# Ledger of designs, part 3: VHH binders against EKC/KEOPS complex subunit cgi121 (cgi121)

Target 1, 174 residues: EKC/KEOPS complex subunit cgi121 (cgi121), of Schizosaccharomyces pombe (q9p7j3)
Amino acid sequence: MILPLFPETQVHVFVYENVSNCAAIHEQLISQNPIYDYAFLDAATILYKKQVYSAIIRALEDRRDEQMKTKTIHSEVILSLSPKTEISSAFRQFSMTKKSKNIVVVKIDSKLTEEEEFERLDKLVEGNRVEFSDEELQKLIDFKVLKKNYKLDPSTLENPLASILSSIALRGYS

## First folded at step 1 (VHH)

Design e6 (framework vhh_8emy_2)
Fold by ESMFold2-Fast, scan of step 1:
Structure e6 (fold): chain B 174 residues (1-174), chain A 123 residues (1-123)
Amino acid sequence: as target 1 above (174 residues)
Amino acid sequence: QVQLQESGGGLVQPGSSLRLSCAASGFTFSEYAMHWVRQAPGKGPEWVSSISSSGGSTNYATSVKGRFSISRDNPSKTLYLQMNSLRPEDSAVYYCATDYEYGSWSDYPFDYRGQGTQVTVSS
């Protein structure tokens, strides 16, 4: 994927449904196994492709401006999904857990092609790979989780895109 | 270099109160969330409480909710834990932690940076 402000940056996003080994993946993540150097998100928190892209762009902007609050670009993506700057809160709200069933995986600055990353991830993730599309994401979202994470009320819940993007871009300034 | 120094622990009877302090240096304290974590002998670490960078948001473990209060003073770079109605099961070494050293690989970004302060609740 090509980002207009970051055309040199390689970005790959993968979606897996019905993942049976989230507990095993989570243990690898907390042990900081470098093979798992990706942002692993719970798909229950992601409704739109633009939501993920906005978080990636925000993270890359923070890196460019030397304003990253986390140690890696992948953790900065997770933080950037949150309307707040608290790192621990963002991870509890958006990252994959041992109980997750559907996940979104982001890779930035890959030295591998998209196809090579797919081959690598397919060996790590025991689930069904699906297209990164709004249609597939809408099958996996939990609207109760989305509502709580972005503080959406019933009047915005039916078309929340603008509110979500504003929350990501402005970090609670809107 | 991040440095966190805990103090305020001691030996008290059940029902007593203690206030723990954590003095921070080596990073911009006001920009990072802070946490209290405890560890009893023979057990793993248990998260106790968290506070946002501004102090506007707090969260507590169910075991301490209603009894403990976390607060911070950004100008003095100090974190506090007010512990009321102490119970024997609260006995542990208490550590303060910061998001500053957090990596991307954990559900719970608790990094111990201090030596801790011992709290013992017994009759």
Scores: ipSAE 0.012, ipTM 0.273, lowest interface PAE 8.6, mean pLDDT 83

Design e7 (framework vhh_8emy_2)
Fold by ESMFold2-Fast, scan of step 1:
Structure e7 (fold): chain B 174 residues (1-174), chain A 124 residues (1-124)
Amino acid sequence: as target 1 above (174 residues)
Amino acid sequence: QVQLQESGGGLVQPGSSLRLSCAASGFTFSSYGMHWVRQAPGKGPEWVSSISSSGSYTNYATSVKGRFSISRDNPSKTLYLQMNSLRPEDSAVYYCARGEYSSSWYLEGYFDYRGQGTQVTVSS
């Protein structure tokens, strides 16, 4: 995909449901296998496409401005989903775990086409690939996790998009 | 049985340097990311620094960035923290900790075991 503020940056986002090998993927991340250089998110934490895009844009802005708090663009995406600037909190809140079953995978600066990245990831992830759409994400979200991560009150829960996007975009100001 | 043994602490004056060491045993050291955590009397633990299992990636708390350097020697199963330009607010017991998610030096404070600690006192 092409982002208007970063037209030279290749961005791909993938969604997998019913993943059976999250523990194996986690071990590959532990071993620092460069083939796994992606942001692996727990789909239970993602409600909207715009939520992911906002985190990607924030991470790219921080990289452009030489203000990244983490060492990789992919870890910066995970941090950027959090309303706080605490790295460990962001990873506990949003990153894939050994127990995850549905995941969202982000790749930035790919040298491959979207189809080639899909072929690579399909070999790494043992699950069902689904469309990156609000409809598919809505099936995988855990609203209790979402409420806790963004500190949503009952008044915002029915339409939380603006609150979530504001939390991501205004991180560090509120 | 995982064991981490810290050493190298002491009493120094502001502006001094110290090098802390942590000897690891009971697990495959080279497979785990490692952390330094400190705790001052009456305060909760504060994450200081992290290093990946290979040593290729490091991260630092804002309060110590530019002054402290974390490193490791996998063959000798030893973790190090080089502390420069020490300040009174750096006074604490320093603990090394084994990362729960070992490839990720960026998982600040996310660890499953820590050692017994070594005391650092910076006093004028």
Scores: ipSAE 0.000, ipTM 0.153, lowest interface PAE 12.1, mean pLDDT 82

Design e8 (framework vhh_8emy_2)
Fold by ESMFold2-Fast, scan of step 1:
Structure e8 (fold): chain B 174 residues (1-174), chain A 124 residues (1-124)
Amino acid sequence: as target 1 above (174 residues)
Amino acid sequence: QVQLQESGGGLVQPGSSLRLSCAASGFTFSTYAMHWVRQAPGKGPEWVSSISSGGGYTNYATSVKGRFSISRDNPSKTLYLQMNSLRPEDSAVYYCARDRLWFGELSPDAFDIRGQGTQVTVSS
């Protein structure tokens, strides 16, 4: 997808369900293997496409303005999902773990087409790719995790999207 | 081999200042965000401060904001924590930690801690 404010930036988002090798992927990420330079998110934390896009846009804005708090754009996407600017908390809240079963994978500044990235990721991820859509994401979300990560109360449950997007856009105001 | 060596701790009186240092080796220091984490007896690890890889951005725990200052010198591969107006509650072992990308659940929470730490004791 091409973002209107960042038309030269290639963005690809993939969703995998029933992933059996999250522990192996996690070890590669800990060792900082550059082949795994993606944002690997736990799908239990993602409810809407707009949630992911808002985090990507915020990360790209911070990079443009030379205000990144992390060393990579993909780490900045993970941080940008969090309502507060604490790096370790954001990773614990949103990143894939050894025990994850469903994941969302973000690639920014890809030199490859979407099809080429898919072929590459299919070799790294042992799971079933599904469409990046609100319908598919809603099958994978854990509402208890979502409520905890964004501190949602009963008044926001009817429209969690607006609250989530505000949390991402207004990081640092709470 | 990644190595982090903390120093500069000691026994001081309330209101005093200390400067902690962390000497890094075995990795490209300038590409990692760095952190200070402390652990007091009977308590879990507490994050104290963070600094971005280039030094342009810093963050502090509410308990130390305005009193502590984190800095780094990438050419010398050294991280610093300037601690002013020390209080008895600041007594702890202080560890420097490297940013740990793509981690799972850890103890202490999500920091790559390699050193033995440096003991800070604030007592009258």
Scores: ipSAE 0.013, ipTM 0.172, lowest interface PAE 8.5, mean pLDDT 83

Design e9 (framework vhh_8emy_2)
Fold by ESMFold2-Fast, scan of step 1:
Structure e9 (fold): chain B 174 residues (1-174), chain A 124 residues (1-124)
Amino acid sequence: as target 1 above (174 residues)
Amino acid sequence: QVQLQESGGGLVQPGSSLRLSCAASGFTFSSYDMHWVRQAPGKGPEWVSSISSSGGSTNYATSVKGRFSISRDNPSKTLYLQMNSLRPEDSAVYYCARVSYDYVWGSYEPFDYRGQGTQVTVSS
């Protein structure tokens, strides 16, 4: 996919359900295996495509402006999902854990096509790939996790998308 | 290259206060979240507190919340832990730590770097 604000940047997003090897993937991420250079997110935290794209755009803006707070663009995506500028909290809230069952995987600056990345990821992830769509994401979300991560209250639930996007966009301001 | 040096520990009575310091060198201190972790004899490391790179966000373990305060001074590259109302169960070696972004989810270990530690003993 090509983002209008970053037309030269290749972005691929994949969704996997019923993943059985999250513990093994997590160990590879901790060991900093370069084959696993992706943002691995827990799908329980992602409700909308726009939520993921907003975090990607924010991370790319931070990289462009030399304001990244983390070591890689992929870790910056994870940070950018959080309403706070706190790295440890963002990773605890949004990244895949050993106990995750459904994941969202983001690749930025891929030199491969989407199909080639799929072939690569299919060897790393033991699960069922589903379409990156609001409909599929809404089957995997945990609303208790979402409400806690974005501090949503009953009055803001009439439009959770606007609240979530506002939280991402206004991170680091009031 | 990366070095963290803790100080300020000691032997104190229950109810006392101590202020721990951590001097950082070999990296851009203002760009990293920092943590305090402790380890008591025969136990694994326990995460105590964290502070964001800017100092704008802090978090505390339930066991120390309301008693401990974490702060930092980026110009001097120093991390602090103000410990009030100390209890015998707070007795441990206290380490300041920098974590890899890859190691922050679900665990207070492993840390990229931690110092030699400073001993805190709370006894009557």
Scores: ipSAE 0.006, ipTM 0.181, lowest interface PAE 10.0, mean pLDDT 82

Design j1 (framework vhh_5j56_2)
Fold by ESMFold2-Fast, scan of step 1:
Structure j1 (fold): chain B 174 residues (1-174), chain A 127 residues (1-127)
Amino acid sequence: as target 1 above (174 residues)
Amino acid sequence: QVQLVESGGGLVQPGGSLRLSCVASGFTFSSYDYYAIGWFRQAPGKEREGLSSISSSGGGSTSYSDSVKGRFTISRDNAKNTVYLQMNSLKPEDTAVYYCAADLYYDFWSGSEYDYWGQGTQVTVSS
């Protein structure tokens, strides 16, 4: 994928359901195995493709402007999903855990084609790959988690997308 | 596999000092950006209490509970992957099993503060 605001940046997003090895993946992430250099998100927290893209764009803007709060672009994506600037809070809210069952995986600056990344990730993730689409994401979301993470109340339920995107874009600025 | 190993406990007289060490394996302090290491204790018949923490953020932000402020100091040696708790002016009420615990942000979805715990080391302050 090519982003209009960052045409030189390669971005791939993958969705897996019924993942049985999240604990093993988590151990690789904390051991900092370079093969696992991706943003691993809990799909229970993601409702829209635009939510993921907005976090990616925000992370890329922070990298361009030398304002990243984390050491890697993938960690910056996780932080950028949160309406707050506290790193530990963002990871608690959005990152994959040992007990996650459905995940969204983001790769930025890949030197591989999308097909080659699929082949690599299919070896790392023990689950069923599904299309990165709003339809598939809506099957995996936990609305209670989403409402808590973005502080959604009844007044925002009619259009949660606008509220979510505003929260991501204005993180720490308002 | 994340593991924490405590050492340095023992018997000490009131007013004495001890230095506890916590060696971490399975991640490195210098390269991993999203962690906090905390010291906790559990006295006989009491619930576990938090004493002090040091985080990866801001060059090692530290915190202390009111019961130990001014007497205990937490520090970190990145080259040795070790966190220390220097305990001064020890009192009989400091007698407890002392635990080192790690909060690694990739694992902290449930809102629990620390998911990895050491075995504990006994500190006894008695004449």
Scores: ipSAE 0.012, ipTM 0.354, lowest interface PAE 8.2, mean pLDDT 83

Design j2 (framework vhh_5j56_2)
Fold by ESMFold2-Fast, scan of step 1:
Structure j2 (fold): chain B 174 residues (1-174), chain A 127 residues (1-127)
Amino acid sequence: as target 1 above (174 residues)
Amino acid sequence: QVQLVESGGGLVQPGGSLRLSCVASGFTFSSPSYYAIGWFRQAPGKEREGLSSISSRSGGSTSYSDSVKGRFTISRDNAKNTVYLQMNSLKPEDTAVYYCAARPVLYFVDSSEYDYWGQGTQVTVSS
């Protein structure tokens, strides 16, 4: 996909359900294996496509302005999902864990086509690929996790989109 | 809220030993993001000094500053969400407030800056 604010930046987002090897992927991330240079998110934390794109745009703005707080654009996407600037808490809140079952994977600045990235990721991720759509994401979300991450009350939880996007856009000022 | 709490400080005679503990609440050291935990100290009028660190990386990589190498030992108990600093052969120069701190260790976020800090525990080597 092409982002209107960053038309030269290639962005690919993949969703996998029923992933059986999250523990192995997590070990590769800790080992700093460059093959795994993606943002691996727990799908339990993602409700909307716009939530992911808002975090990507925020990360790209921080990169453009030389204000990234993490080492890579992919880690900056994970940080950008959090309403606060605390790196450790953002990763605890949004990154995949050894216990994750469904994941969202983001790739920025790929030298590969979307099809080639699918082929590569299918070798790394043992799960079922599904469409990156609000419909599919809403099947995988954990509303208890979402509520905790964005500090939502019950009334906001019924229509949380504006609150989530504001939290991402106002990161560090809320 | 995320909190690191140090304990085990106190007054000890030169040549004595103390074991400091650092317990985390509000998050775990081993999941979902692995953490490097470091011990630091600061004496009045001096800059904060890094002493030792331990990571959850394979092999339990540890490091020590030259001032404490061979005298101090860092270890972790992930089941108790606790990191220890065993201090042996203590000297008057070891008198300081001791802090534990945590930072994430993932491919994308391996930085030298520590995100979470405890309030510190006083160690006094004197008498």
Scores: ipSAE 0.008, ipTM 0.275, lowest interface PAE 8.8, mean pLDDT 82

Design j3 (framework vhh_5j56_2)
Fold by ESMFold2-Fast, scan of step 1:
Structure j3 (fold): chain B 174 residues (1-174), chain A 126 residues (1-126)
Amino acid sequence: as target 1 above (174 residues)
Amino acid sequence: QVQLVESGGGLVQPGGSLRLSCVASGFTFSDYDYYAIGWFRQAPGKEREGLSSISSSGSGSTSYSDSVKGRFTISRDNAKNTVYLQMNSLKPEDTAVYYCAAEDYWGSYSDEYDYWGQGTQVTVSS
């Protein structure tokens, strides 16, 4: 996929449901295995494609401006989903855990095509691929988790998109 | 902010044992906090040496340098947010300041650690 502000940056987003090996993946992430250099997100925290794209754009802006707060672009995507700049809180709120069942995986600056990344990820992730679409994401979201992560009130819960995007956009833009 | 505090150093005779503790604050040892925690040492006039590492979450992700493998054991207590280094069969050449360090597991593929404690002195002599 192509981002208007970063047309030369390759971005791939993958969604997997019913993942049975999240504990094994999590162990590889904790071990800093370079093969797992992706942003692994818990799908329970993602409601819209625009939510993911906004975090990616924020991370790329931080990299362009030499303002990254984390060591990799993928960790910066995870941080950028959070309304705060505190790294541990962002990972706690949005990262995949051993108990996750559905995940969203982001790859930036891939040297591989989307098809080749699918082949690679299918060997790492034991789950079913689904389309990266608002329709599919809405089947996997946990509204209680979303509400807590973005501090949504009852009046915004029926249409939270603007609040979510504002939270991401107002995270210390430089 | 992430902070690390070491303790447990001291004077011990050759062949003795010590257990070092590293108490972490600013994150928790849970499925959500992704850190690698390592032990390093630096003897007078020498470069800093990496000894062992453990993940802050999960199980079975430990590493050891050849100089301490079989003598030192790293472990964690998630309820106390603490990482331990059990040092057995200590030798005079183990005399050094021992440091606890943490890195965001997701953030670094280098040998550089992001957060460092102040160090605790270990002296092995009769």
Scores: ipSAE 0.000, ipTM 0.180, lowest interface PAE 13.0, mean pLDDT 81

Design j4 (framework vhh_5j56_2)
Fold by ESMFold2-Fast, scan of step 1:
Structure j4 (fold): chain B 174 residues (1-174), chain A 128 residues (1-128)
Amino acid sequence: as target 1 above (174 residues)
Amino acid sequence: QVQLVESGGGLVQPGGSLRLSCVASGFTFSDSWYYAIGWFRQAPGKEREGLSSISSSGGGSTSYSDSVKGRFTISRDNAKNTVYLQMNSLKPEDTAVYYCAAGLYSRSYFTPDEYDYWGQGTQVTVSS
């Protein structure tokens, strides 16, 4: 996909459920294997497509403005999901762990087509690919995790979209 | 494959010093944005306690537990892919097996379950 504010930046987002090899993927991420240069997110933390896109836009804005706080655009996406500016906290809150079961994978600046990235990721991820849609994400979310990560109260939890997007947009200023 | 190997343990007298080394393979400290490297110790019959950590973020942010702050210093040599723990003013209560651990960045650097990879450990004994 093409973002209106970043028309030359290719973005692909993939969702996998029932992933059995998260520990192996986690080891590859720690080893900095360039084949795994993606943002690997725990789907338990993602409720909306707009949540992911808002983090991507924020990361791209920080890259454009030479304000990135992390080493790669993919790590900047993970940081940008957090309402806090602390890198280790953001990774703890949103990044895939070796115990994750459902994941969201983001690729920015792909040199491959979306279909080629799917073929590549399907070889790396031992799980079932599902549509990147609000409907599918809502099946994978953990509302206790969401509430904790965005500090949601009962009045916002029933319809948290605006609160989540504001937290991402105002990260470091709220 | 991520591997951590500790060395530098041994027998020292109270008030002495030791430098422990942790050599990492399967990743590089200067290139890693995701690693925290921590030092832990475990005495017989006790749980593992966190002592110190160093991260790749911000040029190597360091943390120390109250039991070792001011006596122990953690540092990196990126060219050798090695993390050191310089231990000064050693006391008999510092006697333990010392472990190097690597994990993704976490707020709770001193909790063992926050770390994914562990070395085999090196014995430090402080006695006359």
Scores: ipSAE 0.000, ipTM 0.235, lowest interface PAE 11.8, mean pLDDT 82

Design j5 (framework vhh_5j56_2)
Fold by ESMFold2-Fast, scan of step 1:
Structure j5 (fold): chain B 174 residues (1-174), chain A 129 residues (1-129)
Amino acid sequence: as target 1 above (174 residues)
Amino acid sequence: QVQLVESGGGLVQPGGSLRLSCVASGFTFSSSDYYAIGWFRQAPGKEREGLSSISSSGGGSTSYSDSVKGRFTISRDNAKNTVYLQMNSLKPEDTAVYYCAADSPEEWYRLLSGEYDYWGQGTQVTVSS
């Protein structure tokens, strides 16, 4: 995928369901193994494609403006999903855990084609890849988690998209 | 209070060896499912460099920067709440202040961002004849 505001930046997003090796992946992430240089998100926290794209765009804007708070563009995507600037809170809220079952994986600035990333990532993730679509994401979301992460009230929970996108765009100003 | 204390630094000749120790107090390495400790260094006029990390899971998954891989070895003794950095084949360019850093058990995932909750005061390593 090519973003209109960042046409030079390659972006790939993958969704896996029924992942059996999240604990092993998690161990590699905390050890900072460079083979696992992706943003690994818990799918229980992601409702829309636009939610992920908004976080990617915010992270790329922060990199462009030399305002990144984290070490890598992938960790900046995780931070950018959060309505707050606290890194540990953002990772607790959105990052994959050892007990996760469904994950969303983001790759930015890949030197590989999308198909080559599929081949590489399919070897790291023991699960079923599904389409990155609102329909598939809606099957994996946990609305209790979503409500807590974005502080949604009952009036916004029925159609939370605008609230979520505003939270991402205004991160650090609330 | 949570504290990390490095020791084992000093003056050593090129080709020599040193073992650095990082002792944690106020929390324990064995109390979490996942947790990592890292070694960093900062030489005069240079940026801080990450050298090595070790996790609490699976007997301790380890990583090393290219500049020290094969020469330095990280290990831990959870019973002593201590992490070690064994430094072999030391070179003058290894001269730096060495820091131990750790995430709290509740915030281990900050390692993905390269930020750490707790830092030691540092220990000076000087490699000179």
Scores: ipSAE 0.000, ipTM 0.195, lowest interface PAE 11.3, mean pLDDT 80

Design j6 (framework vhh_5j56_2)
Fold by ESMFold2-Fast, scan of step 1:
Structure j6 (fold): chain B 174 residues (1-174), chain A 127 residues (1-127)
Amino acid sequence: as target 1 above (174 residues)
Amino acid sequence: QVQLVESGGGLVQPGGSLRLSCVASGFTFSDSRYYAIGWFRQAPGKEREGLSSISTSGGGSTSYSDSVKGRFTISRDNAKNTVYLQMNSLKPEDTAVYYCAAEPSLYELWTGDYDYWGQGTQVTVSS
């Protein structure tokens, strides 16, 4: 069980590098194709596993408390990564684009096992799956994007974890 | 600096037509993290209403609200970084300020929670 406060919630996180079909995935998301009901994040924006889990926990808390700002739990994860409460800013900052090369994919409330979701995503995503780990994420991050998204100064950028987690937890109060 | 600028509004008689333009600056559709550009309107004393959207990718997937489907057509010109709304068979109830907004949301085409950078263009349908 990944999330002690949400024991009934199934959560899977996948990381893909060298994705060649982001434009095609993007078109399916715009068409609201139910097969693509995942949070598709640009890996250039994600530095730590804890960053992703903190956004998931915040989204699940907002759903539990009936205060989601977006239509779906997956959209709420994207919003929850942002230090701001504006939906459009969050999606501009963190969502996969048609030009993305590396992506992080989050599935909440899966009816499938992790292995079954992998088989499904492998058919949708034309790229190489890598482990969801801090080590792999650090190979894909863009520090200029991270600095801009979380408004990090040079001293904070050297060890940004606490600042990022605080920004996610305090969304709407700063 | 990201900006959307609306133009093409004006006074028109019932049954007439107008074409609105939305010019994007500070980003291009191919370089944008925006998934769609949408058109909205708001009349005095009424809630903001979503009308139409077009995706920034591929051939441009479109959607329309029931109130304008069959009368309004959305299109884009990537070379001019512009989105158009062709409005035909205009009615007095179409009188409103029309806004364009960039939609970054993958699942929120009709929520009304857009970032509005444009100041709007007034459309008045009156004899």
Scores: ipSAE 0.000, ipTM 0.171, lowest interface PAE 10.9, mean pLDDT 81

Design n1 (framework vhh_7n9e_1)
Fold by ESMFold2-Fast, scan of step 1:
Structure n1 (fold): chain B 174 residues (1-174), chain A 123 residues (1-123)
Amino acid sequence: as target 1 above (174 residues)
Amino acid sequence: DVQLVESGGGLVQAGGSLRLSCAASGFTFSSYAMYWGRQAPGKGREWVSGISSSGGSTAYASSVKGRFTISRDNAKNTLYLQMNNLKPEDTALYYCARDLRYYDFWSGSYDYWGQGTQVTVSS
């Protein structure tokens, strides 16, 4: 995808369902193996493509402005999904865990094409690739998790897009 | 038992250099990111530097960037901090720490700290 504010930044987003090796991936992330330098998100937390893109844009803005709060751009994407500026809370809420079954994977600043990243990532992730689309994401979302993470009330849960995007864009300001 | 033992501290004149070491045992050292932190007299703990499990990525606090270099030798289970152009304000007890959690990487939370080695920089 090409982002209007960051046209030279390579961005790839992948979705996997029925992943059997999340515990192994999680161990690699803890050890900070550079082969696993991606943002690994639990798909139970992601309802819209725009949710992911908004977090990516916020992370890139923070990098541009030299205001990143985490070590890597991929960690900053995870933090940027959260309505709060607390790193540990954001990772607990949005990142993949050993028990995750469906994941969303984000790669920024790849020197590889999307096809080459798919080939590489397919060797790391034991699951089924699916399209990064709102339709596919809505099959994997957990609405109880979404409500808790964004503190949605019952009146906004039926159409939460605007509330979610506002929470991401205004993180730390309201 | 997990053990982290720091050494190499001492008294040094401003503008001098020291090399700190942290000997790790009781775990697979090459599988963990490692950090150096410090606590100056009358101040809270400050994160100083971090290094990835492979040594391929490093990060530094703005107060030490350009003067300090973090490195590791996974074959020897040892973490290092080369400190150059030391200033009186670098006076502190220096600790190494193991980061067990990916999400705690930048937060300054670690699962184990050593006892520390004292660095005193005189004017």
Scores: ipSAE 0.005, ipTM 0.155, lowest interface PAE 10.4, mean pLDDT 83

